# Designs tried in a protein design chat: VHH binders against NACHT, LRR and PYD domains-containing protein 10 (NLRP10). Part 10

Target 1, 318 residues: NACHT, LRR and PYD domains-containing protein 10 (NLRP10), of Homo sapiens (Human) (q86w26r167to484)
Amino acid sequence: SLVVLQGSAGTGKTTLARKMVLDWATGTLYPGRFDYVFYVSCKEVVLLLESKLEQLLFWCCGDNQAPVTEILRQPERLLFILDGFDELQRPFEEKLKKRGLSPKESLLHLLIRRHTLPTCSLLITTRPLALRNLEPLLKQARHVHILGFSEEERARYFSSYFTDEKQADRAFDIVQKNDILYKACQVPGICWVVCSWLQGQMERGKVVLETPRNSTDIFMAYVSTFLPPDDDGGCSELSRHRVLRSLCSLAAEGIQHQRFLFEEAELRKHNLDGPRLAAFLSSNDYQLGLAIKKFYSFRHISFQDFFHAMSYLVKEDQ

## First folded at step 23 (VHH)

Design y3 (from x4 with D30S E54G)
Fold by OpenDDE, look of step 23:
Structure y3 (fold): chain B 318 residues (1-318), chain A 121 residues (1-121)
Amino acid sequence: as target 1 above (318 residues)
Amino acid sequence: EVQLVESGGGLVQPGGSLRLSCAASGRTFSNYAMAWYRQAPGKGRELVAGITSGGSTSYADSVKGRFTISRDNAKNTLYLQMNSLRPEDTAVYYCAAQREGFYTWNFPRYWGQGTLVTVSS
């Protein structure tokens, strides 16, 4: 079977995908149907050492001596969850080869096209805009739309996010009084941004005077709140602007080259300090053979999209 | 390498409660999905509770409503609150960790040494 989960950025596709793997493991989902469920983050596929299915499975098994050969004997009992098809990356070295799929991309495409393991089950998550790239690969697929938070879930999220009940109530009150914010909080990723923004304002003793009117304003409010001051201790507007510009540049370059993971050297190239930008960037350590390598990514793809969009505005001011 | 150390196991009467802890080494605990496995005598190892890095939880039917998995990222610690314990819950309980990039819960990457829970009158 082939199922496509589609939803806008931040709607919770990844959350659901990871939850499904756990539910299967606990026996609550698909009892008796699958012997193995493999979760594959598409944005990390570029980190595979070899462009082979066996290597992919080995990677999923954490370098354990998994019986990969035996696993592959019963493909009908395998489920692959390909999370974030839209985040499939091109290798850094292939900057010059504009033409064609990378071997790693090809590996997934062959799987999706059912050339590889035609009897296995696939669940693929993607954003709607990337669906047009996925559709040609699909023969028969069921499509499921992920809609985000219900009203009850929104309220619950605020209560869970804020440890202080009074703060939670205050934050939620602000959001409920603003239709734009309230609607925006239907998207879990945006809800987090809003909560973080409000918490930041509260901690700083700032009164929220102006409420965002759109998603861009929400992100701008967040950025304004958490953008770090310059190393020289001066909160100069110029320094903040520089960092913003650098983030925009990083995001734009990433989008342009379909890159969502960044090495520390890349951050340095853009004059960015990863650890200081924890509000915007997350870091993960990846095992690459015998080596561990740190990569950065935007905390959410929506941040990368936002900064990419902003890159056009910042360029115009130069 | 992530090291996991379980604690809190022991002897408890039926109907009693016990809280297990799993201390994780390293600075990236928040990026890991965590789970509790158990292995009863003569049986295979089974996943009883799991929690994603995002905080989503899942439970086996056998422990649903009785066990609660939680995590404290600031303390790099995983917990399993076990209430209304039954003799059939007797097992060695293992903490497991997975990085949420490439993974399967068939073969968690990191395991603890286990802690014995005995439920007996």
Scores: ipSAE 0.885, ipTM 0.968, lowest interface PAE 0.5, mean pLDDT 90
Fold by OpenDDE, last read:
Structure y3 (fold): chain B 318 residues (1-318), chain A 121 residues (1-121)
Amino acid sequence: as target 1 above (318 residues)
Amino acid sequence: EVQLVESGGGLVQPGGSLRLSCAASGRTFSNYAMAWYRQAPGKGRELVAGITSGGSTSYADSVKGRFTISRDNAKNTLYLQMNSLRPEDTAVYYCAAQREGFYTWNFPRYWGQGTLVTVSS
């Protein structure tokens, strides 16, 4: 079977995918149907040492000398969850240089096209814009739309996010009284940004006077709240602006080259301090053979999109 | 590399409660999905509770409503609150961790040494 989960950035596709893997493991999802469920982050495929299916499986099994050959003998008992197809393949956008498929990309394409392991089950998550690239690869697929939070789920999220009940209530009240914010919080990723922003404001004793009017404003409010001073410890507006420009440049370069993981050296090239940018960037250590390498990524793809968009504005000021 | 150390196991009477803890080493605990496995005598290892890095939880039917998995990222600690314990819950309990990139819960990347829980009158 082939299922495509589609939804805009931040709608919870990744959350759902990871939940599914756990539910399967506890025996509550697909009982008896699959012997193995593999989760694959598409943006990390580029880190594979070899462009082989066996290598992919080996990585999924934590290099624990898993019986890969035996696993491959029963492909019909395998489920692959490919999370973030849009982060694998280059969008056919006029502005982006057309690049041929890398061997690693081709590995997943062959899997999706059912040339490799034709009897296995696939679940693929993607943003709608990437469907143009995915559809030609699909023979028969069920499409499921991820819509985000219900009203009840939004309320629950606020209650879960804030440890202090009074803060939770206050934050939720602010959001409910603003139609734009309330609607925006339908998107879990945006909801997190909003909650974080509000929490930051409350902690700083600031009154929320200006309410964001759109998603861009929401991100700007977040950036304004959490953008760190320059590496020299200065809190000047000029320093903050520099960091913003650098983040925009990093994001733009990533989008241009279809890159979502950044080495520490790349951050340094942009004069960015990764640890100080925890509000915007996440870091992970990856085992690459015998070596461990740290990579950074934007906390959410929506941040990268935002900073990319902002890069056009910042360039005009130069 | 992440090191996991379980604690809190022991002898408890049926109907009793126990809280297990798993201390994780490293600075990136928040990026890991965590789980509790158990292995009863003569049985295979089974995942009884899991929690994603995002906080989503899952439980086996056998422990649903009785066990609660939680995490404190500030303390790099995973918990399993076990209530209404039954003799069938007797097992060695293991903490496991996975980075949420390439993974399967068939083969968690990191394991603790386990802690014994005995439920007996």
Scores: ipSAE 0.896, ipTM 0.974, lowest interface PAE 0.4, mean pLDDT 91
Fold by ESMFold2, look of step 23:
Structure y3 (fold): chain B 318 residues (1-318), chain A 121 residues (1-121)
Amino acid sequence: as target 1 above (318 residues)
Amino acid sequence: EVQLVESGGGLVQPGGSLRLSCAASGRTFSNYAMAWYRQAPGKGRELVAGITSGGSTSYADSVKGRFTISRDNAKNTLYLQMNSLRPEDTAVYYCAAQREGFYTWNFPRYWGQGTLVTVSS
């Protein structure tokens, strides 16, 4: 069977997918139904050297000698969770699209179209904007839509986010007094941004006098709290403008080329120091053949989208 | 790579409590999913509790309500609070870790050396 789990950015699709893998492993989800459950990040699929089923299994098992024959003996007892279909690398220009699919995408397309392992189970997570690209590949799919946090779930999130109950109560009180902000926290990704912003304000001893009134204000509050000055020793306000422009430039280039992972060289091309930008960028080391290579991504796809949108405003302020 | 070192095992009476710790080394501890496995004499390893990088938890039925998994990213440490211990909880307990990009809990990427928990008499 094939299930498509869809929802806007930050609604918890990745969190749910990873929890499902863990719940299966503890025996609380689908007991006895699957022999193996594989989690596959679509954002990271571009890193597969040959885009072959065997290589995918080696990556999931962490071993070049994974028991491929045993794993594939009963394909109907396999579940693949393909997380973030909207984050696959693909051409967005018509002439490049018509020249065919990249080798990095062909395995996932064959799995989704049921040409490879047609009896296995698939769970695919995606944002709705990618459904036009996904639906032509599907044959028999069930669709599930994730909407976000209930009021009770928002309260629990604040209690879990802050280490101190007094801080959690104070932060939640601030949010509840702003109806627009409270409803925006229905989206878990926005809730995380808001909690991070409030924690940063509390750690800096600042009093929150004005709360954000829309999504743009929410992201700008976070940016203004965590954006470091340039390390060249320039004026802090001018240096922050330069770093902001560089983040916008990186995000715009990434969105234009449908790229979500960035090499360290690409950050340097945009005059960005990745380690100093941990509030906006996360990094991981990946084994690529014999070499280990570091890649960066925005902490949430919402940041990449936000800075991309900002890149048009910065250009218009010329 | 990541190195994991467990501590806190020992001998306890039925109904007692223990707290296991797993110290992790590496620059990306907060990006890893973590789990506790156990292996009783003559049996295979089983996953008893896990926690994702985002803090979501899961427990095997045999330990639900008695065990609590937690993590302290500032100390790069994973914990397992074990309460109301039973003789059947006697096992070597292992800390395990996974990168959350391509994985299956059938084959955890990183393991600790294990710490013995004995519940008897």
Scores: ipSAE 0.716, ipTM 0.921, lowest interface PAE 0.6, mean pLDDT 81
Fold by ESMFold2, fold request of step 24:
Structure y3 (fold): chain B 318 residues (1-318), chain A 121 residues (1-121)
Amino acid sequence: as target 1 above (318 residues)
Amino acid sequence: EVQLVESGGGLVQPGGSLRLSCAASGRTFSNYAMAWYRQAPGKGRELVAGITSGGSTSYADSVKGRFTISRDNAKNTLYLQMNSLRPEDTAVYYCAAQREGFYTWNFPRYWGQGTLVTVSS
């Protein structure tokens, strides 16, 4: 069977998908139904040098010479979780023509169309904006929508986010008194941004006197809290402005080319120090041939979208 | 280069408690999923508790309510609090970790060398 799990950015699709893989492994979910459950990040598929099923399994099995024959003996006992279909990088057909190659359908598209492993089970997560590209591939699918936080769930999130109950109560009180902020926390990803911002303010000994009035203000409050000081021993408005412009430039280039992973060289091209920007960029190491390469992504897809939108405002000095 | 080192194993009476630690070095595992597996003599290795990079946890039925997995990302360390231990919990306990890009819990990427837990009167 095939299930499509859809919801806006930040609604917890990835968290749920990863929880499901773990719950299967402990026997909590679908006991006895599957021999193997594979999680596949669609944004990272571009790193898969060969578009072969064996290579996908090799990557999933931790480079231990995956027992491909054993895994594929009973394909009906396999589940693939394809997370983030909307983050699948589009092929550059023009670039392939210059190499004398024709475009080929990706392995994931072949799986979804049931051309490869037609008896396996699939779970696909996506934002609704990508449904136009996904639906033509589907034959018979169940659709599940992920909703945001209820009022009770927001309260529980704040209680679990903060280690100190007094701190949690202060943070939640600030949010409850601002209708726009409280409603924005219906989206779990935004709720995380707000909690992180408030925690950062409290850790720095700052008192929140003015709350954000809209979604742009929310992200700017986070940015202003977590932009690091300059390496030369201080943080100045000019230095922070230049880093902000660089983040916007990286995000804009990424969106323009449908890229969600960035090499260290790309960060240097934009004058960004990835390790110093952990509040905005996460990094992962990938084994690629004989070397391990570090790739960066925005810590949350909402940040890439936000900085892209901001690029139209901070592109030039005034 | 990358190392996972378990500690805290030993001999304990039925009903007793132990806390296992897994110190990670060579890289930061805060963005990794981590888990505890165990292997009893003559048996296969099984996952007993896991935690995602986002903090979601899951437990095998055999240990639910008795074991608690946690981690301290600042110390790059994974923990397993084991309470109400039983003779069938006797096993070598392994720490495992893997990146959440392409994975299956059948074959975690990184393993520790294991720490022996013996539950006997």
Scores: ipSAE 0.762, ipTM 0.935, lowest interface PAE 0.5, mean pLDDT 80

Design y3 (from x4 with D30S E54G)
Fold by OpenDDE, last read:
Structure y3 (fold): chain B 318 residues (1-318), chain A 121 residues (1-121)
Amino acid sequence: as target 1 above (318 residues)
Amino acid sequence: EVQLVESGGGLVQPGGSLRLSCAASGRTFSNYAMAWYRQAPGKGRELVAGITSGGSTSYADSVKGRFTISRDNAKNTLYLQMNSLRPEDTAVYYCAAQREGFYTWNFPRYWGQGTLVTVSS
């Protein structure tokens, strides 16, 4: 079977996908149907050492001792969850050679096209705009739209986010009184941004005077709250603007080259300090053979989109 | 590399409660999905409770309503609150961690050494 989960950025596709893997593991989802459920973050596929299915499986199993041969004997009992097809990256080196699909991309494409393991089950998550790229690969697929939070789920999220009940109530009250914020919080990713912003404001003793008018304003409010000063110790507005421009540049370059993971060296090129940008960037350590390598990514793809969009505005001011 | 150390196991009477803890090493605890496995004598290892990095939880039917998995990212600690314990809950309980990139809960990447929970009158 092939199922495509589609939804806008932040709607909870990844959350659902990861939940599904756990539910399967606890025996509550698809009992007896699958022997193995593999979760694959598409943005990380570029990090594979080899463009082989076996390598993919080894990575999913955490070591090279996994019984891959045995696993592959019954492909009909395998479920692959390919999360974030739209975030599939192209190796930079191969882009220069005007080559079509990279070997690593080809690996997933062959899987999706059912050339590899034709009897396995696939669950693919993607954003709607990326469906155009996925559709040609699909013969028969069930499409499921992922919707954001219900009203109850929104309320629950606030309660879970804020450890202090009073803060939770205050934050939720602010959001409920603002139609734009309330509606925006239907999107889990945006809800997180809003909660984080409000928390930051509360901690700083700031009164929320200006209400965002749109999602861009929400992100701007967040950025304004958490944007650090430059390393040079200058808390000046100029320093903040510099960091913002650098983030925009990083995001724009990434999107231009379909890159969502950034090496530390790349951050340095943009004069960004990764650890100080925890509000915007996440980091992960990846085992690449015998080496461990740290990569940065925007905390959410929506941040990268936002900063990319902002890059056009910042350029106009130069 | 993540090291996991379980604690809190022991002997408890039926109907009693116990809280297990799993201390994780490293600075990126918040990026990991965590789970509790248990292995009873003569039985296979089973995942009884899991929590994603995002906080989504899942429970086996056998423990649903009795066990609660939680995490404190600030303390790099995973918890399992076990209430209404039964003799059938007797097992070695293992903490497991997964980075949410390439993974399967068939083979968690990181394991603790386990802590013994004995439920007996």
Scores: ipSAE 0.896, ipTM 0.975, lowest interface PAE 0.4, mean pLDDT 91
Fold by ESMFold2, fold request of step 24:
Structure y3 (fold): chain B 318 residues (1-318), chain A 121 residues (1-121)
Amino acid sequence: as target 1 above (318 residues)
Amino acid sequence: EVQLVESGGGLVQPGGSLRLSCAASGRTFSNYAMAWYRQAPGKGRELVAGITSGGSTSYADSVKGRFTISRDNAKNTLYLQMNSLRPEDTAVYYCAAQREGFYTWNFPRYWGQGTLVTVSS
């Protein structure tokens, strides 16, 4: 009835969770077991103004008239996939305090503790670092650890990532000759960073003469490739360093306050132009009451973690 | 304003092929999950193929091996290649999309108007 899917950042938990929802919908996974399967991004729960079950169902159903009574008629035929429990902690608790609610009264807390919909099924994904906060809420849980890419899966990923077979072969050769890169590509999120970096180098006509020798170098290679020039079209190192410092500041402030979604005003506070930083930040529009608001996030939590760690190096430049 | 507009439907003989397109406008859907549903006369709407924002695909058993879903994020367009068509594939085909933050495939947020596919000899 309750499964915890755990793995480090970038191991494909979100990709697997979204694939599972789709496979259920086509009838290839759990046929006949559930009437509804709901995907819930824990990162985005802060957007639920009321934190009520009805609001959650409304947001999942894509209409302001979710058939709540029908959905809840047989709770045992419901599956909720709560993706990214580790991204819930601080924003969830702060929102509850602003509305006079305790953590015990939060919707997700009540759901996990089986006080709300005790017969429904739950799948919770998380990084291991959050298990300390999750385990006290669990009564009966099966734990599954996500493994990374096999050697075959890495090869397939490279073949599918690049438009040109010649480019795919060249990129994979580079990675295979570097044991650190090859092992790092076991983690799908890192594999994506490496492929993006290599594609960016090839698109810019650059020759890869020196390959990264550790995780920090891998992310720095990506940053160096995709960090945009100044507004005046300059290639000034000072301008690129300013943007880097601003990204580090945004990430550090976000991590310190356990925030993963940022309003456009927050980006401007850090002197960041979100649309020009699409290689590092993604945006989505959200319906919040009558208004539609735009929020930004790092393309993956690994980028936020990376820039946070790098912020200590930026401070040493002071 | 968000719009999904299907095209490529028509009349085709059993065993034939069609390629459906769904042009999206009003926003970029590269971070959205997308799918094709169909509704045969007198039947409910059913999901036939879907694709996640990350490119993972899934197919209903009734079309697996014959239909291929794909997307072109640069053109903001979803495709459905339908091969080896059967009379049972006759339906109005709908494009659907939804953001992958809070969702269920029972109720996609965005729908197109549909394109009719008729398979008869």
Scores: ipSAE 0.757, ipTM 0.932, lowest interface PAE 0.5, mean pLDDT 80
Fold by ESMFold2, last read:
Structure y3 (fold): chain B 318 residues (1-318), chain A 121 residues (1-121)
Amino acid sequence: as target 1 above (318 residues)
Amino acid sequence: EVQLVESGGGLVQPGGSLRLSCAASGRTFSNYAMAWYRQAPGKGRELVAGITSGGSTSYADSVKGRFTISRDNAKNTLYLQMNSLRPEDTAVYYCAAQREGFYTWNFPRYWGQGTLVTVSS
């Protein structure tokens, strides 16, 4: 069977997908139904050198441990979770992007169209904006919409996020007094941004007197808290504006070319020091052939979307 | 390179408690999923508790309510608090970790060497 889980950015699609893989592994979810459950990040599919089913299995199992013959003996007992269909990347080659199909993308297309492993189960997560590209590949699919946090779940999240109960109570009180913030925390990704912002304020000894009025203000509060001052003469506002412009231009270029992974060289083109910007960019090292390459991404697609939207209000450095 | 080193195993009486630690080195594991597996004598290795990079946890039915998995990303360390221990909890306990890009819990990429927990009088 094939299930499509859709929901807006930050509604917990990735969290749910990863929780499902773990719950299956502990025997809590679908006991006895599957022999293998594979999680596949669509964002990272571009890194597969061969774009073959066997290589995908090697990456999921570790290159030297993939018992491909055994795994494929009973395809009806396999579940593939394809997380983030909206984050599929196009190849770097400019002429190839006009085809709309890359070698890496064709493996996922074959799985979704049921040409490869037609009896396996699929679960695909996506933002609604990509559904137009996904629907033509589907035949018989069940569609499910993922909801955000309930009021109980928001309270529980705050209780678990902070190191002590006193901090959690203070943070939740601030949020509950602002209906806009409280409603925004229905989205788990925004809830994380808000908690991070409040924790940063508390660690700096600041008292929150003015709360964000909308989603943009929420992200700007986070940016203001964690954007490092890179001024050499006490001009922190100018330096922060320059770094903000650079983040916006990186995000805009990425969105324009549907790219979510960036090499160090791309950060340098935008005058960004990746290690200093850990609050906004995460990095991973990948072994690609004989080389180890470092790739950066925004910590969440919502940050990339936010900085892209802001690029219409912020000019690039000269 | 990534290394996982377990500690805290030992002999404990039924009903007792024990806390296992898994120190990770070679990189920060904050973006990794981590888990505790165990292998009892004559049995296969089983996952008993796991935690995602985002903090979601899951437990095998055999340990639910008695074991608590946690992580301290600042110390790059995974913990397993084991309470109300039973003789059937006797096993070598292994720490495991993997990136959440392409994975299955059948074959986590990184393993520790294991720490023995014996529950008997």
Scores: ipSAE 0.754, ipTM 0.937, lowest interface PAE 0.5, mean pLDDT 80
Fold by OpenDDE, fold request of step 24:
Structure y3 (fold): chain B 318 residues (1-318), chain A 121 residues (1-121)
Amino acid sequence: as target 1 above (318 residues)
Amino acid sequence: EVQLVESGGGLVQPGGSLRLSCAASGRTFSNYAMAWYRQAPGKGRELVAGITSGGSTSYADSVKGRFTISRDNAKNTLYLQMNSLRPEDTAVYYCAAQREGFYTWNFPRYWGQGTLVTVSS
């Protein structure tokens, strides 16, 4: 079977995908249907050492001692969850050399097209805009739309986010009184941004007087709250502006080249300090063979989109 | 590399409670999905409770309503609160961790050494 989960950025596709893998493992989801469920982050496929299915399976199993041959004997008992098809990256070097899909991209395309392991089950998550690229690969697929938070789920999220119940209640009250914020919080990713913003304001003793009017304003409020101060302890407006520009540049370059993972050296090129930008960037260590390499990514793809959009505004001011 | 160390196991009477802890090494605990496995004598290893890096939880039917998995990212610690323990809960309990990039819960990347829980009258 082939199922496509589609939803806009921040709707919880990744959350659901990871939950599904876990529910399967506990025996609560698809009992007896699959022997193996593999989760594959599409944005990380570019990091594979080899463009082979076996390599992919080895990575999923954590080592090269996995019984891959045995696993592949019963493909009908396998479920692959390909999370973030829209985030599939192309190596820069390969883009320069060959017109078309990289070997690593081709690996997933062959799976999706059912050329490789035609009897396995696939669940693919993607943003709606990327469906145009995915549809030609699909012969028969069921499409499921991922909806954001229900009203109950929104309330629950606030309660879970804030450790202090009074803060949770206060934050939720602010959001409920504002139709724009309340609606925005239907999207889990945005809800997180809003909660984080409100928490930051509360910690600073600031009264939330001005409420965002749109999603851009929400992100701007967040950015304004969490942009790091200058090394000299003074939050110079110039320093903040510089960092913002650099983040925009990084985001724009990434989008332009379909890159969502950034090496530390790349951050340095943009004069960004990764550890100081934890509000915007996440870091992960990846085992690449015998080497461990750190990569940065925007905390959420919506941040990258936001900063990319902002890059046009910042350029105009130069 | 992440090292995991379980603690809190022991002997308890039926109906009793235990709290297991798993201390993780490293600075990136928050990026890992975590789980508790158990292996009873003569049986295979089974995942009984799991928690994603995002905080989503899942439980096997056998422990649902009795066990609670939680994590403290500030302390790099995973917990399993076990209530209403039964003799059939007797097992070695293992903490497992994996990054949520390429993974399967069939083969978690990191394992603890395990802690023995014995439920007996």
Scores: ipSAE 0.893, ipTM 0.975, lowest interface PAE 0.4, mean pLDDT 90

